# VH-VL binders against f1miw6: the designs that were tried, part 57

Target 1, 251 residues: f1miw6
Amino acid sequence: MPHFAKPLLRNIITRNLFNSIKKKQCLQYLQTLRTLQYDGFTTVYFGETDIPESLVTGEDFSDGYYMPTPTWCVVHAGGSQGWVPWKYRMFLRDELCIKQEDNLFFEFCDVVKKAYGKCAIVVKERRRQDATRPKEGKETEAQAHVPSVVNLTSVTCCPEVAKSYGHKLLTLPSPYNYLNPLDSAWSSLKWFIINNRKEFCLQSVDGVYSYQYILFSDLISKGIERINLSKWRTITTKVRRWENYYLGKLS
Key: E = the ipSAE of ESMFold2; O = the ipSAE of OpenDDE; V2 = 0.75 times the mean of E and O plus 0.25 times the DockQ between their complexes.

## First folded at step 20 (VH-VL; framework fv_acasunlimab_arm2)

Design j2 (at its last look DockQ between E and O 0.01; V2 from the best seeds 0.00; counts 0 for: pae O 11.3 > 2, placed apart)
Fold by ESMFold2, look of step 20:
Order: sequence, then structure tokens, then C-alpha cells
Structure j2 (fold): chain C 251 residues (1-251), chain A 119 residues (1-119), chain B 110 residues (1-110)
Amino acid sequence: as target 1 above (251 residues)
Amino acid sequence: EVQLVESGGGLVQPGRSLRLSCTASGFTFSEYWMSWVRQAPGKGLEWVGYIYSGGSTYYAASVKGRFTISRDDSKSIAYLQMNSLKTEDTAVYYCARLSYPTDAYFDLWGQGTLVTVSS
Amino acid sequence: DIVMTQSPSSLSASVGDRVTITCQASQDIRYWLAWYQQKPGKAPKRLIYDASNLETGVPSRFSASGSGTDYTFTISSLQPEDIATYYCQQYDSLPYSGLTFGGGTKVEIK
């Protein structure tokens, strides 16, 4: 009956996850994180997820035709203490506007300082652009598109802002997504959306027609509420097991 | 049968050296972190140090610089080399396996071996 | 250098009594704490890990809770076979925190 190796641990380890450069980045990240934890920093994971409107409405694209749907970006944070006591933010993706993320990060740093004191703020490394092949030269500002909403918090979070509040900003290496408990939280939210979106539709029967409204804000709020402290503890415990696994193997 | 067996304990004079061995059987030794824990007569448990599966070692302040932990994965043996022994090192020394999936709580212990440091 | 302060150092109780043992850490150790039972002349045995998770095969009269710096271990109905010394042990910020034990609590039966 007893099984020493969990399938999750075995299935995640691939040769590309142990690339020598990425192994060094992972070890450095883990050592820094654990040093900060020992020094009394509270670990907080700050991040975002994209929710296409089609996920909420359930529209089907199986006929080989589709039309673009809007995408919402949800920004939140949490850790072993649960969700940060900070109201999550939602933005419609719009590449025409300059970002709002600097003001959001200032507010976030203030909130976590008041709630927890000094924090190790972990953000995921950007992966929509090939970071391993950077552009050479001085005009690096021309390399990135400028979204009007926060899509990747790591590209907009300022280390100097974090430092001014007594925090430390850490970047989680991209190939190690399972070291980010927010990814599990986002998956739980999306699962809740898929399975409960019909319950948040209102029908109004007028004359000869009926239409439905999707109570999107209520749906998201309930989905986030479903990820309680017990679930956060489960998620962060699994992340810690992976952290220890790599600490043990790499050092 | 899954077990840990310590050996090498005994009476030694202060300032001398002693090496303890911990022979593991019944599990894949190379996957586990191993640790030494000691218990002085009539006192509580004291962590001595541990060795990661990758080979890095960490020690309690009271033994750092004097004790060395090593492992031989081909033989499934962990070692504790104790140099410059003091009378306060007198204790039962336990070899312990740390839990899988790798965290630092102890899930398998040996029976212990007594080290007495006295003149 | 995380100091674990365990209380009481000893206690004596009757069969069937509720027994409570506490550990306080010198800093936040989150949930990374285990409880061990050491019977006379034997090596320790882990009863509880991650502050509240009972090991398989451990009787349900054992329980524990806590977070942050304050942790509690409870035997709901003390049995004769529970005569032992009990230890808490933190494993928080590896490798830097060490694996510090509390001072132990000797439990005796009348």
C-alpha cells in the first residue's frame, strides 16, 4: 500500500527543468527566499491571471470559426496566510493605454506592510517574450508592447518601491511554475467559473424576448472566496515540498 | 525491512576523535536527507546536523567546525566524524531519516549509539 | 537560531484526563512544526507533522493545532501507553533555521 514517490513530483521533473543555467537560477531563488524567511520576512506571492470572456459565457469555437473575445486580467496576492487583505483588481486588456501597475504596486506594498510587516514579495518571471534572447543595444523600450492592464506583474513591479516599504522583491524563475502557489489558486478560480457560470446568469422575461446577464463580479468574488485558508495551506505545503526537493537535489 | 543501524559509539577521552556510521537498508538511501540527533543523559533531544540528498551539510552551532557529516550512497551509509570531543558531547547519538517528500521532520530513527567523553 | 519554549517540563495525570502541552517559537515558524513521542529507552516517534496532521496509525486521541509562534498538543483521554516524553520540533526556514527541538514534556500516570 505505501508509495514513497508521488506521481506529481516524478512527472514534473524533466531534463529541460534541470538545464544548468535554470538550475542555478532556481537554487539562488530558493536560497534567497529561505534567507529572507529566516530573517522574519513574510512571503507573499503577487500575480495575475487572464480570464477570457468566452470562459465566462461558454461560447463554443468548435465549428472552425471564431471571433476574438475580450480578456480580463485579475490581479491578486496570497500565501500561507491566505489572500492578502487587499481587494483584487480586474482590468480589461487594452494595448492602447499605458499601464496602471505602478500605482497598484505602491498600494499593494503599503497594504502588506500594514498587515504583515516586511515581506518577501514574489512575482513570476515574464514568459510571453523570449527572455533568453534579449535584444542588443540601448533602445530596449521599443521591444515590449505596452498593455493598458496588468498582464505580467513582474514587468511592472519596481524593486525600489518594495525597498522603500522594507520589502524585498523576488523573481520566481519561469520554468518552475509549480513553485508559485498562485498558479494553483488561479486554476481553482477558473474551475469554479466553468462549473458555476450558469448560476450567475439572470434572465429577464420581457414581451417576446428573454436575455441573460452574467453577474461577473459576483462570480469572481465567490470563486476567490472558495479558496479559503485551508486550501491556501494545502497549496503552500505542496509548494514547500517542491522547494525542499530542489534544495536537496541542487545543494 | 526498512531500518537504520548506528555503530561506532564508545568511551573516548576529551580532545580525541570518533566516527559514527549509520547503515541504511530497505529504502533508496540516495533520495533522502539524513540527520544526526543526540540526547545527553537525562536531557532532551538536540539536533546535530543534516546532509541533503545532494551532499550539502548543515550543523548546529555547538558542533560546527568539529563535526563533519558525510554520506556514501553506493554503500547506503551516513557518517558522523566527531573531532575535538568535549565532555558535553556525551550523549546517545541517533541517526535519522528525514521525511519524503523531503521535509525536515524525522520519520525513521535508529536505536542510537552511546558516546561517552570522559577522562 | 529559533528557540522553542515548551511547557510544562513535566506533568502527572490520571487515565482518561485531558493533557495539553504548548510550544512557543521565538519567531514565526508558520505551520512547520512536528510533535514526537519518546517512550523510555526508545527512539522518538513522530505523531504529528505540519502543526496539525496526524500520522497514519496514530490514535485519534492525539491532536495538535497552532500557527505563527504558538502551538498546542493535546491528548484527549490519557492512556497508560502514553507514558512518554513529548517534543516539538520546528523545520521552518531550511537550511538556515536548523531543526530546533523544544525542551520536552515528561508525561506520567498516577
Scores: ipSAE 0.660, ipTM 0.850, lowest interface PAE 1.5, mean pLDDT 81
Fold by OpenDDE, look of step 20:
Structure j2 (fold): chain C 251 residues (1-251), chain A 119 residues (1-119), chain B 110 residues (1-110)
Amino acid sequence: as target 1 above (251 residues)
Amino acid sequence: EVQLVESGGGLVQPGRSLRLSCTASGFTFSEYWMSWVRQAPGKGLEWVGYIYSGGSTYYAASVKGRFTISRDDSKSIAYLQMNSLKTEDTAVYYCARLSYPTDAYFDLWGQGTLVTVSS
Amino acid sequence: DIVMTQSPSSLSASVGDRVTITCQASQDIRYWLAWYQQKPGKAPKRLIYDASNLETGVPSRFSASGSGTDYTFTISSLQPEDIATYYCQQYDSLPYSGLTFGGGTKVEIK
């Protein structure tokens, strides 16, 4: 299992190392994060992962008939303290497009305030697909436009909302998504799903598990629970090592 | 052994105060939310309140303003301070741990301590 | 606060009978429901979480289902050791409100 993470990390690091702007952004992020940590902010990573139905059912679409299967989105948060004591949310991706739960981020901010106090909330930068139009305009000094709003697929994260609760919202630059320990947690969850879906299935036909007969809530819950504090500590320690490496190299 | 032990129950007159203690052992107390649930004689379970790891509290409307939940993480103790007690507050009081990290159901209970409010 | 209406308040059945208890929430609680068993003079014990998940070590004769506002707890074959009061409990209202229990169902053996 440890062998697959190495090549992906190397490839991602090599491609992104060439973008000086992104490097600078990463350094700024890391410096800010460290500063906040020193100031007593608890670091919390807030994010989502997609779980396609095929992952749950075990359907192999290798034969080219890409039937769009429903996709579930799981929203949760964690850090060195483990999972945040906040009830994770599950959404159907198709439904997320219609009803952004406008209050979910408020709820989250309130919970972490009550649980940990002031927090550095870290979210991933969403690749704006639409910014393909290079506006040719003026080299205005790349003031690190702290995006006024970071939109997750299911949740709108607003810096002002975070601030109102005494938190700081940080955006992790997209090329450095591997610095988010949630990615490892999500990978672990997905691995659990793949390897244990049979145990949560009431009926299977020809090795394919019918979605309607899968104890999906239990599957996800158990998968999340399996990522205990010890595992989180391991993951976050690894991330911290990378952070330190970058702070040393970029500094 | 993972356990919760309540103490401090007894007979008290209306209008008086009583403090209950819940001593936790066998787990990292500071990581969990704690709650109090009460049960009047022959009645159902009633949620009283809970306290976050960070110390924030919520209370049922029936006890709000009269009861206070606190915690001492160094001692692994949760407290229920009950003021202005009423006859209706007569109950077995249970200390319960809220599930962590993802859920908020009760996963550990004490044996309870009886509080009787009577003239 | 979310109100949990549990029914019936009491029931008497024979050993081997199927027992069904219902719990209705005043609003959609999105599967955030637990079921507890309380034997006389004892603290409650959780049997079910997240509406339908059986706790480890709980006999398979216990089950639960539901969605939205309506939830059901079932004992497929009532045993003498199942004499207890059963409670539903919602935990959807966090963090802005409290936890609430149903009124309870006393299960007795004829």
Scores: ipSAE 0.000, ipTM 0.495, lowest interface PAE 11.3, mean pLDDT 83
ESMFold2 (binder alone), look of step 20: mean pLDDT 90; pTM 0.904

Design j3 (at its last look DockQ between E and O 0.01; V2 from the best seeds 0.00; counts 0 for: pae O 4.7 > 2, placed apart)
Fold by OpenDDE, look of step 20:
Structure j3 (fold): chain C 251 residues (1-251), chain A 119 residues (1-119), chain B 110 residues (1-110)
Amino acid sequence: as target 1 above (251 residues)
Amino acid sequence: EVQLVESGGGLVQPGRSLRLSCTASGFTFSDYWMSWVRQAPGKGLEWVGYIYSGGSTYYAASVKGRFTISRDDSKSIAYLQMNSLKTEDTAVYYCARLSYDTDAYFDLWGQGTLVTVSS
Amino acid sequence: DIVMTQSPSSLSASVGDRVTITCQASQDIRYWLAWYQQKPGKAPKRLIYDASNLETGVPSRFSASGSGTDYTFTISSLQPEDIATYYCQQYDSLPYSGLTFGGGTKVEIK
């Protein structure tokens, strides 16, 4: 009977340690962010969201026939100043050959430099799916390895590239993704899509909305435009409140 | 005055159907999601479903396939069609307004209408 | 669906006592939590939104905090008018899934 207690305790300890490490990472992120802000860096959140076709068509896949619907990835950036004056990008995820437009991050860095000067560019940490195998290896001091590269689905974000433009690239720890105001913006976009998709469809057949790519683009564009500066301010203010809370709690 | 008023509740036999109405006033109905929440006697609150501004619907597993939510924006009315009613469906049914933007929470409730399913 | 576990199911306290209710989510709900007060025979009234924000007109004796999966609702000094059932509700699952309530906490005065 005693053998079952060991794995649970290990899991609890590992979870607690993991939580502790992640808390520390969050604190470090927040401290760094604040320092950069005080140093005159403009905070810009750069990220992506997935828009499945089912979100647009309203298809209820609850009946288990998961027909993989095409998924679009929208890439954009925003902050307290609203959307970055940069043309958002849309990529189809299922097209294997999403040529990582190697130049997209360069373009972005250049645009934000021109628009805001020095920027703190914040990106979400990608959940390494592969960390399932606890390699038993050496407690190497978790030096906060600033990942040399943060890969978005469609864009590679390189700290060195950011640096070359005078920017700083920051990674938001995964458990604290809600500290990214883009998540709220994307949620708003998705809400808009759900609520307004009928207006952007060409024909409804058997409860499914059919649309052309051009109408889809308009839907996305209008959804993005709806998130105006006032909304961004509200979202960023909320995030700032939480940031302050964590800075106080974790200090 | 901003308000929601439920109607259509009553006594019904198992297996029968009943339609509830929620009449909205004092706000632009078409801009909001509408939701139904029920409360069995002496029990907690249970979410039933909601309808988007665009007309799409989502339902709790307990009522899926039996209940249908619809809306008439021209009349500012939301409906809950309840089919194949069970004794377990006995509850006060509340209509609630759901915000359409970044803050998705119930901000307006009706007074509720009682539905009793009994043989 | 996200499951909300609320505790305790009921409590009895004296006037002036501090009352604490907890709500645990089955997953991180990222502060998308509301607290409702329901008096007998009445519709629920929202007291708190976004985990810690007090609604306009709600007395300051009501407060809430929390993050991740764990949230707390507090009445600093229980008053007779506070006799009600309180519910937590998550809305993190929107727009992809349903809303869920906690089981409720009945608050009574000794």
Scores: ipSAE 0.028, ipTM 0.567, lowest interface PAE 4.7, mean pLDDT 83
Fold by ESMFold2, look of step 20:
Structure j3 (fold): chain C 251 residues (1-251), chain A 119 residues (1-119), chain B 110 residues (1-110)
Amino acid sequence: as target 1 above (251 residues)
Amino acid sequence: EVQLVESGGGLVQPGRSLRLSCTASGFTFSDYWMSWVRQAPGKGLEWVGYIYSGGSTYYAASVKGRFTISRDDSKSIAYLQMNSLKTEDTAVYYCARLSYDTDAYFDLWGQGTLVTVSS
Amino acid sequence: DIVMTQSPSSLSASVGDRVTITCQASQDIRYWLAWYQQKPGKAPKRLIYDASNLETGVPSRFSASGSGTDYTFTISSLQPEDIATYYCQQYDSLPYSGLTFGGGTKVEIK
């Protein structure tokens, strides 16, 4: 027998149950993370961000002209020790070429093992594209009505690969992505790009545009360098305040 | 006027019980974690335990199973129930507020109350 | 429990001398460490947090550094009002790490 008498009551019950499940997932994540930290695991946040070329050039293609603008995917990792001593990866993503790098996670696990020993590797729960959204549930969160960056995953993170190096792979629950200090690092990088892109804009003397990739790479590299150890400690301290807040309220 | 005031200290025989109170004023008590710290005469500081704003408690190994921390947010009072007291529990007991907003270190202390455990 | 080993347990120095106090943790506490000053008959006061950050209103002659297991607290030029006992305190992986203090260092003027 149906338990719902009204559509409004059903929506309230569904949203309350979803919130309770996600709160339990958040508390379980935090308890596991803090246990691993106490047991000597180094926390490392592994993730990606998309940087559309329009962010670098400042161009807006919403006026009806069809011209696909490529998106750069940056893959990196960091924590309270700063960026991991690993060269970040940058991939071009457009409709013509979509590529997944399975070997990167294996390489990453080896690098952080050598640098830090056993790690708690945190990846955020992916936000699925519209085609993968739950078809049975109503989406209750309002999102901004602006052109969004395309979010594609370039890396497969296998728990058994992490375990083979003595690491533990953790997934940060989706509604708590702000507990990921890497997201703050990505925001800082994007802000740096917006404020410095004119200094890296170049018109070719010979009419050759081969320097566009080099200029984008230099801009991104400079932006990553500006997020130094002091900045990382500021970011991770703010996340730790949120973690303590949730631990205190939920337990 | 932000203040913590401990009360309930005194002389107690070994094996007996005592309850300390910590009365808070001048801030929103329910938003903060509260902790107890003790100092034996002529000795250093020893953390006893703390209570989250949500009510969960954590204790030092030396008092676990004998001491219980609780809180009454409507009265803005934290409590330390001390059972099966030992002579080693003789100390000045401080109530302290944890600065959870910046991190878990002590940003407000009471003046302390003396507990003496002797026959 | 994480053990904090503080040394020396006491020291005497002249006004103007540089004074150094150390704390060693039994495991990595990742810079989650504070330093406190306690004068006789008074509750402790916070001087430094997150291993090296000076609390507002604390004189610049106080400083600290460290990470991992080894931490150092320094008074660059000892003053008569600095006579006190000093404590380190860790707040690493809460709730499991607890909030343990070092044994204290009593600082006196010769």
Scores: ipSAE 0.578, ipTM 0.809, lowest interface PAE 2.2, mean pLDDT 80
ESMFold2 (binder alone), look of step 20: mean pLDDT 89; pTM 0.886

Design j4 (at its last fold request DockQ between E and O 0.49; V2 from the best seeds 0.60)
Fold by ESMFold2, look of step 20:
Structure j4 (fold): chain C 251 residues (1-251), chain A 119 residues (1-119), chain B 110 residues (1-110)
Amino acid sequence: as target 1 above (251 residues)
Amino acid sequence: EVQLVESGGGLVQPGRSLRLSCTASGFTFSDYWMSWVRQAPGKGLEWVGYIYSGGSTYYAASVKGRFTISRDDSKSIAYLQMNSLKTEDTAVYYCARLSYPTDAYFDLWGQGTLVTVSS
Amino acid sequence: DIVMTQSPSSLSASVGDRVTITCQASQDIRYFLAWYQQKPGKAPKRLIYDASNLETGVPSRFSASGSGTDYTFTISSLQPEDIATYYCQQYDSLPYSGLTFGGGTKVEIK
């Protein structure tokens, strides 16, 4: 067993009715990923995270009168080489994320092509937010009914765009989030924000009151910089241990 | 004591077959990936193949189609079946354990068994 | 299989000398490479894993670095007990890459 696996999670997984289907999807994902790596594709994990403003300001939004605070969406990518040399994007999240940008994914594909050559671009499967059962119909088991477009909330990731640059777009099955090193990078960023938000605030010494200005962009930028190549390799190695575990057990 | 012990080596003529055994002790054999590595006299190490704990096998191009790796978890034994032996297969054959779950590098070796293939 | 080209095949150096061994992979193996020491009549011993990480108990005179296709192993001050053959081994895109060794470097003291 991998040293970072949680016993409770394992027990829950083994009792799930969709257990065998999800194990097969995981194995298919891993085989495809490792085949692409063997074929010379550079692996790049592309994704997003939500940063509520309350996390940056330190304001507690759990009181009974307060409505939820605004949330920012950060979009970036990385892998065993560190962060992609691509300017991360920030979007103010609203009730509807209507401002999807096809040319943003074109730009991303061009940047990673120039930096690394052909890439296996890994994106997470959409979150399990509804109770929709798998559709029953004619089986197309080779691709597990993978749609032609995999969306982040803020960005459309079109497989045909990736293919036009020589890349391959690959979807990580949702219950296996431990196979996504970008999630660990996001957790490190949020931890940095919590522990450093006061150092990035302006304070007046006025005795009547004090106020703080949060240098939001600077705080995020510094948090991303602190996740250096060494940290990325630590994260990648932990994910690889999980990958090896599943490959060894399932094949 | 954590050990791997190879057996079954010897002199064999080209075209013949030989089966090597690797007996493991002191650890939970069924949890580990196992590998065979060979070293021709005066030459370097050459990976032969490995077997996952789940049973799938993978081979070096030089032996693919001629060699078969298997395991018997109830006896804690790994096997290397060598068919259609060539003089180029003359080597000391090591049984090795891969460093599960860390990665596929070797953390335990047997002392090796010599296989000589000569006309 | 990923081909590992190790150089030199043999070297001779004096006690205290700095020794450098290189391995080149036929394709990007990222950093998934280990270095082994094999003394005559003995099984190999892993000294370094993941390109640069020194195993516990291995003297600090051993070091390694590299990424992509090019990897370097260094003994900063050669000692008599370092007489051995050294091997690199990749473990990149399992299971398809294989576990390929370099050809080895025999290190002797002159």
Scores: ipSAE 0.656, ipTM 0.840, lowest interface PAE 1.6, mean pLDDT 81
Fold by OpenDDE, fold request of step 21:
Structure j4 (fold): chain C 251 residues (1-251), chain A 119 residues (1-119), chain B 110 residues (1-110)
Amino acid sequence: as target 1 above (251 residues)
Amino acid sequence: EVQLVESGGGLVQPGRSLRLSCTASGFTFSDYWMSWVRQAPGKGLEWVGYIYSGGSTYYAASVKGRFTISRDDSKSIAYLQMNSLKTEDTAVYYCARLSYPTDAYFDLWGQGTLVTVSS
Amino acid sequence: DIVMTQSPSSLSASVGDRVTITCQASQDIRYFLAWYQQKPGKAPKRLIYDASNLETGVPSRFSASGSGTDYTFTISSLQPEDIATYYCQQYDSLPYSGLTFGGGTKVEIK
């Protein structure tokens, strides 16, 4: 297993993307995370993934008619303890109105507090697409930027809310998103969907018409359940190794 | 052959200094974290400290401020500088490699070198 | 530092007996635990890593399990060559927790 880590690490770390600032942010993130872990915080990764309907149906839209298929957003959390005992949420992404449910993060914070006590809640930094070129202005001292409110597509994660429950909210820098074990979990979920969607299809015949229905909720639920504690252990162990790599490299 | 060889152990008086060396062979030394572990006679294993590939060092509380770990990658040697030695520092000192690239298990050990601190 | 409490400190068993050693961490170490065997006058050798993974070449009679704070090392059938002191070791919260060993368990044959 150790021999495969070197080539994988080399291939993932494209030299060009590591601005000195992002490296520093990564180091700070890792140091903070480890400090919290040392202080007895349970690390929980909170995030979302997009599941386009085409992934579920298997429809090959290669024939040029890009019909925008609905995209589902799944929100959940996990860590070394597996999935958190919080019911995942699924939202349909409407191009027009992403209703953010402000109360979901409160609910989440309460549930994880009850389950694990104080938690380090890790969320991905949202790439502000529109951030215009920082004007060349003054080297303002990198004050430890209190993680700004991280807005997920469907959920607003507020540091103050987390704090009110005794938690700490951490933002994972965007270039290092692969340090979030949820990415691996989501990949596993998507893989499950692709390979098992047929098992969740029901056929109904009405006269001359045959209809295929997919039990989408069951498919997602089963896919999530399939990522058991053992799988989470494997995923989080891998992430820990990457974290150590960067700690060693950036320190 | 992949190997670590410690040297520099011996008898020393309290308050004196001693420098241990660990010579590595058979692997790319610069890629690995290196560590020192000691074992007092008839006692268990005690972690002393480690050094990252980047050169950062961390120490056990028992030796912090007195011991210094360093490395020379060009020579494939790790060092343990021990200052202000105490009788309690009497032990076999092992040089060990931490699992590459990212684990902190001891996957390679030297044979150890005995340090005796006595009046 | 994270404290590792290992039990028992010593045990004597017969050839063929099942031997069990436990290691309890002062906090959740998230499976970042290894087990080492140290024979008399020799350097330690890693037998198990990541709480349950056997090192290459280690006999199948050795196993380990655990989660959270509690971990167990087992020899299913004790052999004469297994006379050694065994240690657990954690590295969960580097660099702040350091590397810490259990107190060791001396295994002898009756």
Scores: ipSAE 0.610, ipTM 0.834, lowest interface PAE 1.1, mean pLDDT 88
ESMFold2 (binder alone), look of step 20: mean pLDDT 90; pTM 0.907
OpenDDE, look of step 20: ipSAE 0.005; ipTM 0.506
ESMFold2, fold request of step 21: ipSAE 0.582, 0.654, 0.543; ipTM 0.808, 0.841, 0.796
ESMFold2 (binder alone), fold request of step 21: mean pLDDT 89, 89, 89; pTM 0.894, 0.903, 0.891
OpenDDE, fold request of step 21: ipSAE 0.521, 0.557; ipTM 0.801, 0.824

